# Ledger of designs, part 2: VH-VL binders against UPF0305 protein MTH_811

Target 1, 155 residues: UPF0305 protein MTH_811, of Methanothermobacter thermautotrophicus (o26902)
Amino acid sequence: MKGSDALIMALRNMAATLGVYDLMEVRVFLERSCRFVQERYRAIYVDAYMSMVVDSVLDLKAGFSGTPEMDDARYSLRDALKRLDEINAPTIVGLTVLYRTYVKGEPLHPPGTPFPGGFEVEKKDGVHYCPVKDKQSDNPEALCDICIARQSPLP

## First folded at step 8 (VH-VL; from w1 with light chain T31Y)

Design w5
Fold by ESMFold2, look of step 8:
Structure w5 (fold): chain C 155 residues (1-155), chain A 123 residues (1-123), chain B 107 residues (1-107)
Amino acid sequence: as target 1 above (155 residues)
Amino acid sequence: EVQLLESGGVLVQPGGSLRLSCAASGFTFSSYSMTWVRQAPGKGLEWVSGISGSGGRTYFADSVKGRFTISRDNSKNTLYLQMNSLKGEDTAVYYCAKEGEWPQLRYSTFDYWGQGTLVTVSS
Amino acid sequence: DIQMTQSPSSLSASVGDSITITCRASQSIRYYLNWYQQKPGKAPNLLIYAASSLQSGVPSRFSGSGSGTDFTLTIRTLQPEDFATYYCQQSYSTPLTFGPGTVVDFR
């Protein structure tokens, strides 16, 4: 079994036992991680991420097997696992991060996720851009340092 | 047809112990988080404890932490609640409940409930 | 912990009446609120989730509204089977908590 096959199998096994308590833990984790985001946008961010979590779990339950190339140093599986352990991330957060990053090759905030000032995550020329990545360097619970998106250029 | 059947409710003395069971059928038991909710006679509902599908993650109300444990045997499709150091305030009908389905599970928590089993803690 | 309150604790109504029950959370739970109906001797039955979404099979005379901390359950054109106790419940985070209940009695 290739490394990507082993990862997908592990993620499917985790997804099979996720439930309502895991969803609540993700929500609480996200609310805490977004505590410095203005209140009216906090709900939008949390809802967008929760939709991605639900979609990831459903996709894994259905047997999805697509894999992108992941040999960029910014996307090290070892660094992602260390970071997730460092912040004591809930199981379902770890599943979502690993699935999105190493199976789908997609950012942790989906394209179209809105941010203050009318900015959003977007994809241009095969690269994902996040408007807030550099601003999160001081947030110990943010996962931007292991997200594949780059900082958006100046507006 | 989803079916949940609680058992083990009896009269016990304060300080005693009791184990409740919930037999499940009609669904893939190991795929669902399970929950205990209780209701004292003439009173409202109180969430007691929850457990993940694998049994590896457990959750408790403050009123029962350190006294109750929750477990499941997925090979027997059975949920358990071990109650120790019982008090009069633990007198209640105990319901087991199944979580709802994906994707709506994100918004709702308990779709199917058992009929309940009565625990009475009295000297 | 998130404390839930309900008002009124009890009300009397006749078949055909419209009634309203309110529920308040001690902190914002956004829309993560459920309503349950419980008849004597029976387990609770889910009516409304996400503050305003009807559970499958629930009659359209039931409706829910609200967000944040203040929520309302409305029953229009009360039927004989609607005399029961109603509970709100936050599904935002553990520990899960229920309101104290509202008893709807036949007048």
Scores: ipSAE 0.663, ipTM 0.877, lowest interface PAE 0.9, mean pLDDT 83
Fold by ESMFold2 at other seeds, look of step 10:
Structure w5 (fold): chain C 155 residues (1-155), chain A 123 residues (1-123), chain B 107 residues (1-107)
Amino acid sequence: as target 1 above (155 residues)
Amino acid sequence: EVQLLESGGVLVQPGGSLRLSCAASGFTFSSYSMTWVRQAPGKGLEWVSGISGSGGRTYFADSVKGRFTISRDNSKNTLYLQMNSLKGEDTAVYYCAKEGEWPQLRYSTFDYWGQGTLVTVSS
Amino acid sequence: DIQMTQSPSSLSASVGDSITITCRASQSIRYYLNWYQQKPGKAPNLLIYAASSLQSGVPSRFSGSGSGTDFTLTIRTLQPEDFATYYCQQSYSTPLTFGPGTVVDFR
């Protein structure tokens, strides 16, 4: 089995067994991860991310096999797995991160995800930009350092 | 169509052990997290334990941690609860329950329950 | 752990009455609340999820409301089959917890 095929098969096998307890774990994890965000925006952020988690699980259950578009060494699978282990990420968070990054080639926050100040994740010329990537460098539970999005340029 | 059948509930002395079974049919068993909930006679519902579809992730109420283990055999469509060091307060009807369906699962918990099996812990 | 309380612990009502049962969580659970009905000798049955969403096959006389810490279950035009015990249950996080139940009896 080829490397990318092995990853996709592992993710599908994992997704087949996810359930209500995994969803509760990811919700609690997300609430902790965004504790530096105002409470109003935390609810919006958590709901948006949970929708993405559910969609990722459904895609994998349906047999999706995308083509990765990532070409940046900072998103190596080894670094992602190390980061997920360091933060003791719930299984479903790990599945979502790996699926989004290495199967879909998409950022961890979908385009249009709102942030304080009216900013959002954008896609321009095939590159995703996140308004808060650099601001999360000192958050030990943030996943921004393995997200394919780049920091949005200053306005 | 969905059917959950608990078995194994009997009278046991304090300090004893007992294994409950829940036979499942009418759905793809390995795709669903399963749960044990108990109800002491005349009392309310208490969540006991949960297990992921693969069996690799397990969850326990504080009242049973270290004494109970949960497992499943996906080839036999059967959920188990191993109960050790039983106490009088473990006397209850034990239900197994199936989680709901994707994608609404993130909001709901248990959509089908068995009819329960009575465990009595008494001298 | 998230403690759940219910009020009243019991109530008496007649067929045709409307009743309201309240449930309170010890911390915000946003809208992650379920309501179950349990008849004597039977397993619980899911009525309401996400605080206000009616489970498929449940009669429209049942409704739920609330968010955060305070929730209600309303049963309009009680029917003979509605005399039962009702439990709320938070689905926010483990350990899952139920309210102590509300017994709805004939008056």
Scores: ipSAE 0.657, ipTM 0.875, lowest interface PAE 0.9, mean pLDDT 83

## First folded at step 10 (VH-VL)

Design x2 (from w5 with light chain S93I)
Fold by ESMFold2 at other seeds, look of step 10:
Structure x2 (fold): chain C 155 residues (1-155), chain A 123 residues (1-123), chain B 107 residues (1-107)
Amino acid sequence: as target 1 above (155 residues)
Amino acid sequence: EVQLLESGGVLVQPGGSLRLSCAASGFTFSSYSMTWVRQAPGKGLEWVSGISGSGGRTYFADSVKGRFTISRDNSKNTLYLQMNSLKGEDTAVYYCAKEGEWPQLRYSTFDYWGQGTLVTVSS
Amino acid sequence: DIQMTQSPSSLSASVGDSITITCRASQSIRYYLNWYQQKPGKAPNLLIYAASSLQSGVPSRFSGSGSGTDFTLTIRTLQPEDFATYYCQQSYITPLTFGPGTVVDFR
């Protein structure tokens, strides 16, 4: 699809100019987004997210080729772009969100990301579940509303 | 071979202006963020400013915000620092630096530095 | 902003000595710490990144350790070329900040 090809090309073009300051902006963004999380969990989340960002940039620099994964209408590209603009997301955060959501079809937190109480993002029968999706409605920096993961059925 | 060559450092009066240049070669300049770091005589290193590979995102230390501008001309492989409203405290050797390579860039390394150019602000 | 301190500010040592330089951050920078060596009239050179990883081409007598707020640089079996000034630098978030430096002089 031409529209999908345009997205991949735009993401590759953005990735070509990303660097150290963009990575630091991710960490600033994460410190703000996780400010209510205990320090030890913040360290784990920052590291996991940074690894995902680096992997996404490397994939795009390697010239990823293929048809992007498209999800249901609820997660439209236009809605994601509007949300990213509303929170003034750093360029590299936007690139990572768009790549994960619309090219890989993966949640914004990697599977296995730990949460208080021993919960984690998990994948069951091809569906990703997030233990805190519904609880993030009051967090203005959270992107859970555009994440492909569903609320975990766990308590 | 990566090379960074600063130029433009001279004696200027307080309140004056000066533009520094950093000529780059041996790498794809537009793919890398660039940085200015300064060192006052007998003092340590101070980060001044940074700029993304495209030139679209810029960053400044509080000590220079509103007075300094950073830019790049990717067609000429050249980084610039425009310094206005200069003060005595701006006296320093100014270095340009190149960010490191992916994926080690995750740790925000600066792997190549220029020789530096001396700016002196004195009446 | 994250403030960085170093100790000692200067140190006298002989060839063959082992020395340790410490660096402290005002808040956790996890492992995002670089160490640089600088000789008079020259630009800094990266020695260690990520607190403990040696940059390519750096001799194994250099080592780094620490995480969070407290970090060390160790030089075992000091060589003549190691007499220089050493800086730590946090690379976690902007603005980037350096320690004030440690001068290692020949005794």
Scores: ipSAE 0.689, ipTM 0.889, lowest interface PAE 0.9, mean pLDDT 84
Fold by ESMFold2, look of step 11:
Structure x2 (fold): chain C 155 residues (1-155), chain A 123 residues (1-123), chain B 107 residues (1-107)
Amino acid sequence: as target 1 above (155 residues)
Amino acid sequence: EVQLLESGGVLVQPGGSLRLSCAASGFTFSSYSMTWVRQAPGKGLEWVSGISGSGGRTYFADSVKGRFTISRDNSKNTLYLQMNSLKGEDTAVYYCAKEGEWPQLRYSTFDYWGQGTLVTVSS
Amino acid sequence: DIQMTQSPSSLSASVGDSITITCRASQSIRYYLNWYQQKPGKAPNLLIYAASSLQSGVPSRFSGSGSGTDFTLTIRTLQPEDFATYYCQQSYITPLTFGPGTVVDFR
């Protein structure tokens, strides 16, 4: 089996044992990562991320496997694994990041996820854009540096 | 039918040790996180410990950290709680509980509980 | 840690009454709140999850509401089997915490 098949199998095996405590670890991780998000938007960010996590776990449990080309990922699998280890990411966060990035080819926030000012993650000409990527560069707990999305162009 | 059966609760002296077991049946045991919750006589419920489906991730209440360990043997469908350095405040009925099903597990539910086993810590 | 309180600690009611029990969290748990029923000598049974969703097999006379820090369990048209202790429980983050319980006694 090729490298993507080995990754998918590893993710499925990992997903089979995820549960309530892993979900709580995501919430702890998100509370730290969103500590500077304005109060009126924090619940929206947390809910969107939790929905993405749950959907990713459900896809893997149901045996879903996308077949996107691994080589269109902006960052190598090695760099993603290194980054996840550096921040001590919870197992389920690591699973979700790897699934979204290297199996689905999707950003860590789904397209259409709202941000302050009415901006959203969007896809244009095959490239995903995130309105807040550059603002997270100084947050050591953010995963934006391994997200496939690029910073949205300035107006 | 999901069944959880705790055992091993007895009278022990302060400072003693005891291992509780929870025998599980009626579901794929390794797919579910498991939890211990206790209830002192006449008191409310207190979460004690949790463990992931693989057994690789464990969680403890501050009141028991360093004294209790949690483990599971997925080949025997059995959950364990090893209790060391027991104190009077550990006297309680100990329940094991199973987490709920996906996708409702998103909301972190515990849908099945055992009958409990009584641990008494007394001189 | 998230502290949970309940009110009242006990109440007396008759069959056919409607009652409410409140639960308060020390910080927002959004909708990550469970309600359990426990009868003497028995394990708790899950009634409500996600603040307002009924567990399978639970009669519709039970309902839950609230989000954030303030939650309510309502039991309409009390039946003899509803006299029990009720606990709220947050499942937002570890350590999991329960409210102290509300005893619903027959008058």
Scores: ipSAE 0.681, ipTM 0.889, lowest interface PAE 0.8, mean pLDDT 84

Design x4 (from w5 with heavy chain T109Y)
Fold by ESMFold2, look of step 10:
Formats: structure tokens, sequence, C-alpha cells
Structure x4 (fold): chain C 155 residues (1-155), chain A 123 residues (1-123), chain B 107 residues (1-107)
């Protein structure tokens, strides 16, 4: 697909020039997004997200080519770009979200990410489940509405 | 072998303008964010400005915002600091610095510094 | 802005001494703390990043510790080349800020 080829090339070109100031912007963005979360959980989320950012940048620097479908309405590239612009997301956050969602087909929180109450992101039968997706629908700083994960079913 | 060489520091009158250069070699210049840090004589270090590898994202200390601009020419491996409306408090040695390497860069550090160039603002 | 303080502002020591310099941030910077050494007339040199990670080529007598707001640089067996000024610096967020420096003088 021409559209996905253009996206991958744009992401790769952006990744080649990312650096320390972009990493600082991610930290500020994450602290703002998590400011009311308990400190111990906040540190875990920040570290996990930063690791995902670094891995995404390294993948793109190595020349990764993506294969996921771009036609899911919940994951519309246009809607994601609008959402990222609405929250003034730093460039590197935008790169990571777009790479994870439209190139890797992976949720914004990796499987095994811990949440309060002992819950975690799971992958079952090719579908990712997030324990807090529905609970985040009213949070203007959350990106859950463009995340590919579905709400975990009740136990 | 990373080298950074600042130049352009001279005596200038208050209200004047000056452009500093930092010539870079020994690394792929466009892949790295660059930084200006200054040190007034007998004083500590003060961060001035930073710029992304592409040149598209720039950052400034409040003390210089609106007066200084930062740019780079990746085809010449050169970093610039344009200083306008200079004040006595801008008198300092100006250093350029290179950010570190991926993946350790996640810890946000500057591994190589130039030797500095002295800017003196006085009448 | 994140304010950085250091103590002591200066100290006198002899070759072979073990010294400790402390650095404090006005808010948590987690582990985003660097230490630099600067000799008169020279540019700063990176010693430690991420609070405790030793930069390549830096002698093992240098070590760093701490996280959050309180950090320490330790030099275990001072050598003649270690008499210099030491700065801590946060790279957590812009504007980047340095501590005021600690001058380590020969006694």
Amino acid sequence: as target 1 above (155 residues)
Amino acid sequence: EVQLLESGGVLVQPGGSLRLSCAASGFTFSSYSMTWVRQAPGKGLEWVSGISGSGGRTYFADSVKGRFTISRDNSKNTLYLQMNSLKGEDTAVYYCAKEGEWPQLRYSYFDYWGQGTLVTVSS
Amino acid sequence: DIQMTQSPSSLSASVGDSITITCRASQSIRYYLNWYQQKPGKAPNLLIYAASSLQSGVPSRFSGSGSGTDFTLTIRTLQPEDFATYYCQQSYSTPLTFGPGTVVDFR
C-alpha cells in the first residue's frame, strides 16, 4: 500500500533526527497525563512507556517495514493525527503512537503492563485486552480511544 | 573521533548582534541534537538553547528567548547561535555540546563539548 | 524551572582522600542527573549520567548515587588530576539546569 509506505518513510525520517530534547518532551507529556495516578504506579507507567518509545525509535532506525491493515475505523490515521494535534503531543509521542498502531498493530501499553488491582494488559487469540480502556473514556489526556486494545471482559 | 569547534566570539556593544558557529566532525551531525551552554567569567554553567537533529525543534532559556535563535546547516556540519539585542549579562564563554548515543540516550546526557568561544558585551 | 543546589560550595582535600559532593533538585528528576568535571580554562567533561552510570574512560574511583531529589558524587582515592570544579545537571526537562558547582582544592 502507497499510504502505508508513505507513513513508514515519514516515520523513519523523523526517527533519524530524534534526540534528547524529544525524550524530555515525552517525560513532560507523561507526567501531565498521569499527574493524579499514585506515585508508585506512575513510575512504572513512565518507565514502560519510555522503553516502548526507545524500542520504537530503534526499530525505525533499523529500517522496519510494517504490514498491519489501515482500514479499521477506530484506528483511522486521520482520527489519530487529529487526536495527537488536539493534545499537542510531542513529535516523538506521535511517532510512537503511529508506529505502534498502524505499523506494528500493537497496543499503547504492552501485554503484562500492571494496573491497580493486579490487572494487566493481555493478548488472547490475537486480540489485545486492556483493563482500563472504558474507564479512560472521559480522560482528555488519555490516548485510549485510538489504541487497538479492547476492554477486558469481566471475570 | 568527535570534535566540536566554536568560533565567532568577539567584543560587541550592548544592543548589538553576533552569530556564533560550532563546526562538527567525526559523527553523523544530522542524527544528533545539539546544545549551547554558557559560562560567565567566574560563574557556573547556564544552558542557553537546544536544537533537534533536523533543525525543526528548538528550545531556549527564558533569559534569551526572543533575542537568540538557534539553527544548523547539516550540509556543512555546522551549528549556529544568532544573538540579538545583546546585554552585559550575555558576556560568557559559549560552549556547544553533542548529545549521547542511542539507546543510552534515554537517560538524556551530553557526551562531547567544544572548547568554547568568548563573547564580551561592553561599551 | 527545576532548581539545583550543591554542597559544599568548596572543599579542601589531599591526594588519597575520599570526598563526597551532594546535589539536590527542587522536585523529583528521578534518575536524570549528570555530573560534569571542569578544570580551569577547559570545557566541562561528562563523568556520570543517569545518576550512577560511569561515562566511558572515566576512572572507577568516581561513583554516583541517588534518585528523586538527592544525589551524591563520590571520589574514593583523590588523584592530582581530580582537583577541579564539579557540577550536577538535570536533564529531566527544559530548561536544563546546573548546580552552582563545588570547587575541590588541593590542601
Scores: ipSAE 0.664, ipTM 0.883, lowest interface PAE 1.0, mean pLDDT 84
Fold by ESMFold2 at other seeds, look of step 11:
Structure x4 (fold): chain C 155 residues (1-155), chain A 123 residues (1-123), chain B 107 residues (1-107)
Amino acid sequence: as target 1 above (155 residues)
Amino acid sequence: EVQLLESGGVLVQPGGSLRLSCAASGFTFSSYSMTWVRQAPGKGLEWVSGISGSGGRTYFADSVKGRFTISRDNSKNTLYLQMNSLKGEDTAVYYCAKEGEWPQLRYSYFDYWGQGTLVTVSS
Amino acid sequence: DIQMTQSPSSLSASVGDSITITCRASQSIRYYLNWYQQKPGKAPNLLIYAASSLQSGVPSRFSGSGSGTDFTLTIRTLQPEDFATYYCQQSYSTPLTFGPGTVVDFR
């Protein structure tokens, strides 16, 4: 089987057993990861991420397939797995990161997720841009360093 | 039709052990997290333990940690609660419960409960 | 751990009354709150999930509201079958916790 096919099969098997306790774990993980963010923005970010998690699980349960070959060393599967293990990410967070990054080719925040200043994740000419990627570089629990989105060009 | 049937509740002496079973039918058992909740006579509900669909992730209330274990046999559609070092305060009706369905499960709820089985811990 | 309280602990009501039960969490649980009904000698039955979403098969006279720390269950036009104990339960994080219950007795 191709690398992407083996990955999606592993993700599908994992998704089949996820449930309410896994959802609680990711919720708690996200709340801790952004606990210093203003409450109104924190709720928006957590809800957006949870929606993406749910959509990823549903896609995998429905038998989604089809993705490009995984060959970008900058976002290598090995590096992503090491990073997820380093931060002790919950199983369902790992599933979501790997699915979005290596199967869908999409950023960890859904396009259109609002950020302070009226910015949002957007897609231009096949490339995703995140307004806060560089701002998260000092957050040890942030996953921006393995997200496919690039920093939005602001200046 | 979803059905959950608990069994194994009996009178046990303090310090004793007991294993409860919950037989499941009417759904794909391995796809669902399962939960044990207990209720002492005349008292409210207390969450005891939970387990993921694969059985690999388990969760416990502080009052039972180190004394109880939870497991499942997905080939037999059966959930278990192994209760060791039993105390008087463990006297209760024990219910098993099934988590709800996707996509509404994002809201984290339990839609079906068994009838319960009574555990009495008395000397 | 997230502590849940309920008010009142008990109430007396007549068929046809409208009643309200309140539930409070010790910290924000956003909308991760469930309501259960339990009749004597029976297992709990889910009424409401996500604070306000009515479970399938539950009569529309039941409704829930609230978010954060303060929640209410309302029963409009009480029926004879509604005399029971009602529990709120947070599903925000483990350990899962229930309120102490509200007994709704026939007057």
Scores: ipSAE 0.690, ipTM 0.893, lowest interface PAE 0.9, mean pLDDT 84

## First folded at step 11 (VH-VL; from x4 with light chain Q89L S93I)

Design y6
Fold by ESMFold2, look of step 12:
Structure y6 (fold): chain C 155 residues (1-155), chain A 123 residues (1-123), chain B 107 residues (1-107)
Amino acid sequence: as target 1 above (155 residues)
Amino acid sequence: EVQLLESGGVLVQPGGSLRLSCAASGFTFSSYSMTWVRQAPGKGLEWVSGISGSGGRTYFADSVKGRFTISRDNSKNTLYLQMNSLKGEDTAVYYCAKEGEWPQLRYSYFDYWGQGTLVTVSS
Amino acid sequence: DIQMTQSPSSLSASVGDSITITCRASQSIRYYLNWYQQKPGKAPNLLIYAASSLQSGVPSRFSGSGSGTDFTLTIRTLQPEDFATYYCLQSYITPLTFGPGTVVDFR
């Protein structure tokens, strides 16, 4: 199979074996990542992230065959795989990151994801903007460095 | 029709070992995570272990970590529980259970159970 | 680990009664709560998942409610086949934990 076809087939094969324990690993990951966030923001964020994960799994199970829409990835697939290994990401998180980044061309946080201060991920003129991307550069568990979203411009 | 049939439960001495089997039919076994749950006589239910559809990811209750291992043979549609260093407190009926279906599986539940196999650990 | 409690531990009821069983988690499990029914000598049967969603084939006299830490199973118009032990299960994170059970006896 061609390079991109091989990735899509690998992701589909991986998705076929995901189940309740993988979903629980995501919830553990999220609870640890958000332990200092106010409860109201944390609940909304966890729900949004879980929905993104589930939608990614369902798309792959349905046989999604889209062309990648990424126009300029900052990291290669090899670098993304290394990053996911460095943080010991759960298998389903890795699948979601790879699917959204290299197949869908979507940011890791869906548009409308709330952040403290009333900011959210937005899409403008075909480009995704994340309000906290630059602030996550020193977080060892953050995946912002391989996310396609750019730092939100603030006037 | 989904069917799960546990076997291998017998009387065993403390410190002994035992391997349980769960034969599955009526569904694509390799696509589903599987679970072991036990119930001591007259007591409640206790989750013991879980395994992903591929067999590559496994999970254990603290009470059995290091003593029990879980595995599956997807070519034989069979789930296994290897129990070592058995104690009196491991005496129970052991059930295997199948996770539910996508998309509802996002809510994480177990929809089919076997009828169980009795393990007795006694001198 | 998430501890689960149930109340009452047992109750005695007549056919036609309405009963309520509560389940509490030691921390929020959102809506990841399952209810199981178990009859003597039998495996558990799933009644409810996601706190309030009835499993296929479960009679509508069963209902579930709650989220976070407090959950309720209600059986309206109790039938002879409903006398059993009822367990809640949190499926939010590992290790999975069951409540201790509620025995529903008829008199």
Scores: ipSAE 0.732, ipTM 0.925, lowest interface PAE 0.7, mean pLDDT 84
Fold by ESMFold2 at other seeds, look of step 12:
Structure y6 (fold): chain C 155 residues (1-155), chain A 123 residues (1-123), chain B 107 residues (1-107)
Amino acid sequence: as target 1 above (155 residues)
Amino acid sequence: EVQLLESGGVLVQPGGSLRLSCAASGFTFSSYSMTWVRQAPGKGLEWVSGISGSGGRTYFADSVKGRFTISRDNSKNTLYLQMNSLKGEDTAVYYCAKEGEWPQLRYSYFDYWGQGTLVTVSS
Amino acid sequence: DIQMTQSPSSLSASVGDSITITCRASQSIRYYLNWYQQKPGKAPNLLIYAASSLQSGVPSRFSGSGSGTDFTLTIRTLQPEDFATYYCLQSYITPLTFGPGTVVDFR
């Protein structure tokens, strides 16, 4: 089987056994990752990420695969796996990151995710832009270094 | 129909060990996370432990961490709770519970419970 | 860990009454709140999940509301079978925590 087929099959097998405790692990992970975010934005951010996780799990359960999009990837698959291990990411977070990055080719935050100042993740001419990517470079628990989105230009 | 039946609750002495079983039927057992909840006589409900569908991820309340282990045999549709170093405060009815169904499971809930099995820890 | 409280700890009511039970979390659990009913000698039964979503087969006289830290279970037109103990459960993060329960007794 080709490498991409092996990845999607592994992700589908993992998705078959995910449940409430895996979802709770995501929420714990996100609360830790957002510890510097104002409370009002933390709830919105957690909710948006949880929706992305759930959509990824449902896609995998239904057999939907998408198409890999690798042109903005900063790291190889092996480097992404090492990064996820470094931050002790929950299994379902790892599944979601790998699915979105290497199968769907989408950023880790969905388009429309709000940020302080009224900014959001946008897609222009096939490229995703994140308003806060550069601000996360010093956060050891952020996954922005493997996200396909680029830093939004200032208006 | 979904059925859960706990067994193995007996009288044990402090410091003893006991394994509880929860027999499951009416659903694809390996696809669901399972949970143990206990209730001391005359008291409220206390979450004890949880386990993922594969059995690879486990979770414990602080009150039992290090003393209890949770496992499952997906080929036998059976959930287990191994209880070691038992204390008087472990006296309770122990229930097993099944998580709900996708897509509503995104809201994290438990829809079916067994009848419970009584564990009594006393000298 | 998230502490859950319930009020009142007990109440007396008559058939036909409308009652409310409140549950409060020590930090936001958004809408990850479940309500359970338990009768003596029986297992708990799920009434409501996601704070306000009624479980299949549960009578429409039960309703839930709230988000964040404050939640309410309402029983309208209390029936004889509704005399029981009611527990809230937060399912936002581990460890899962129940409220201490509210006993609804026949007046």
Scores: ipSAE 0.730, ipTM 0.926, lowest interface PAE 0.7, mean pLDDT 84

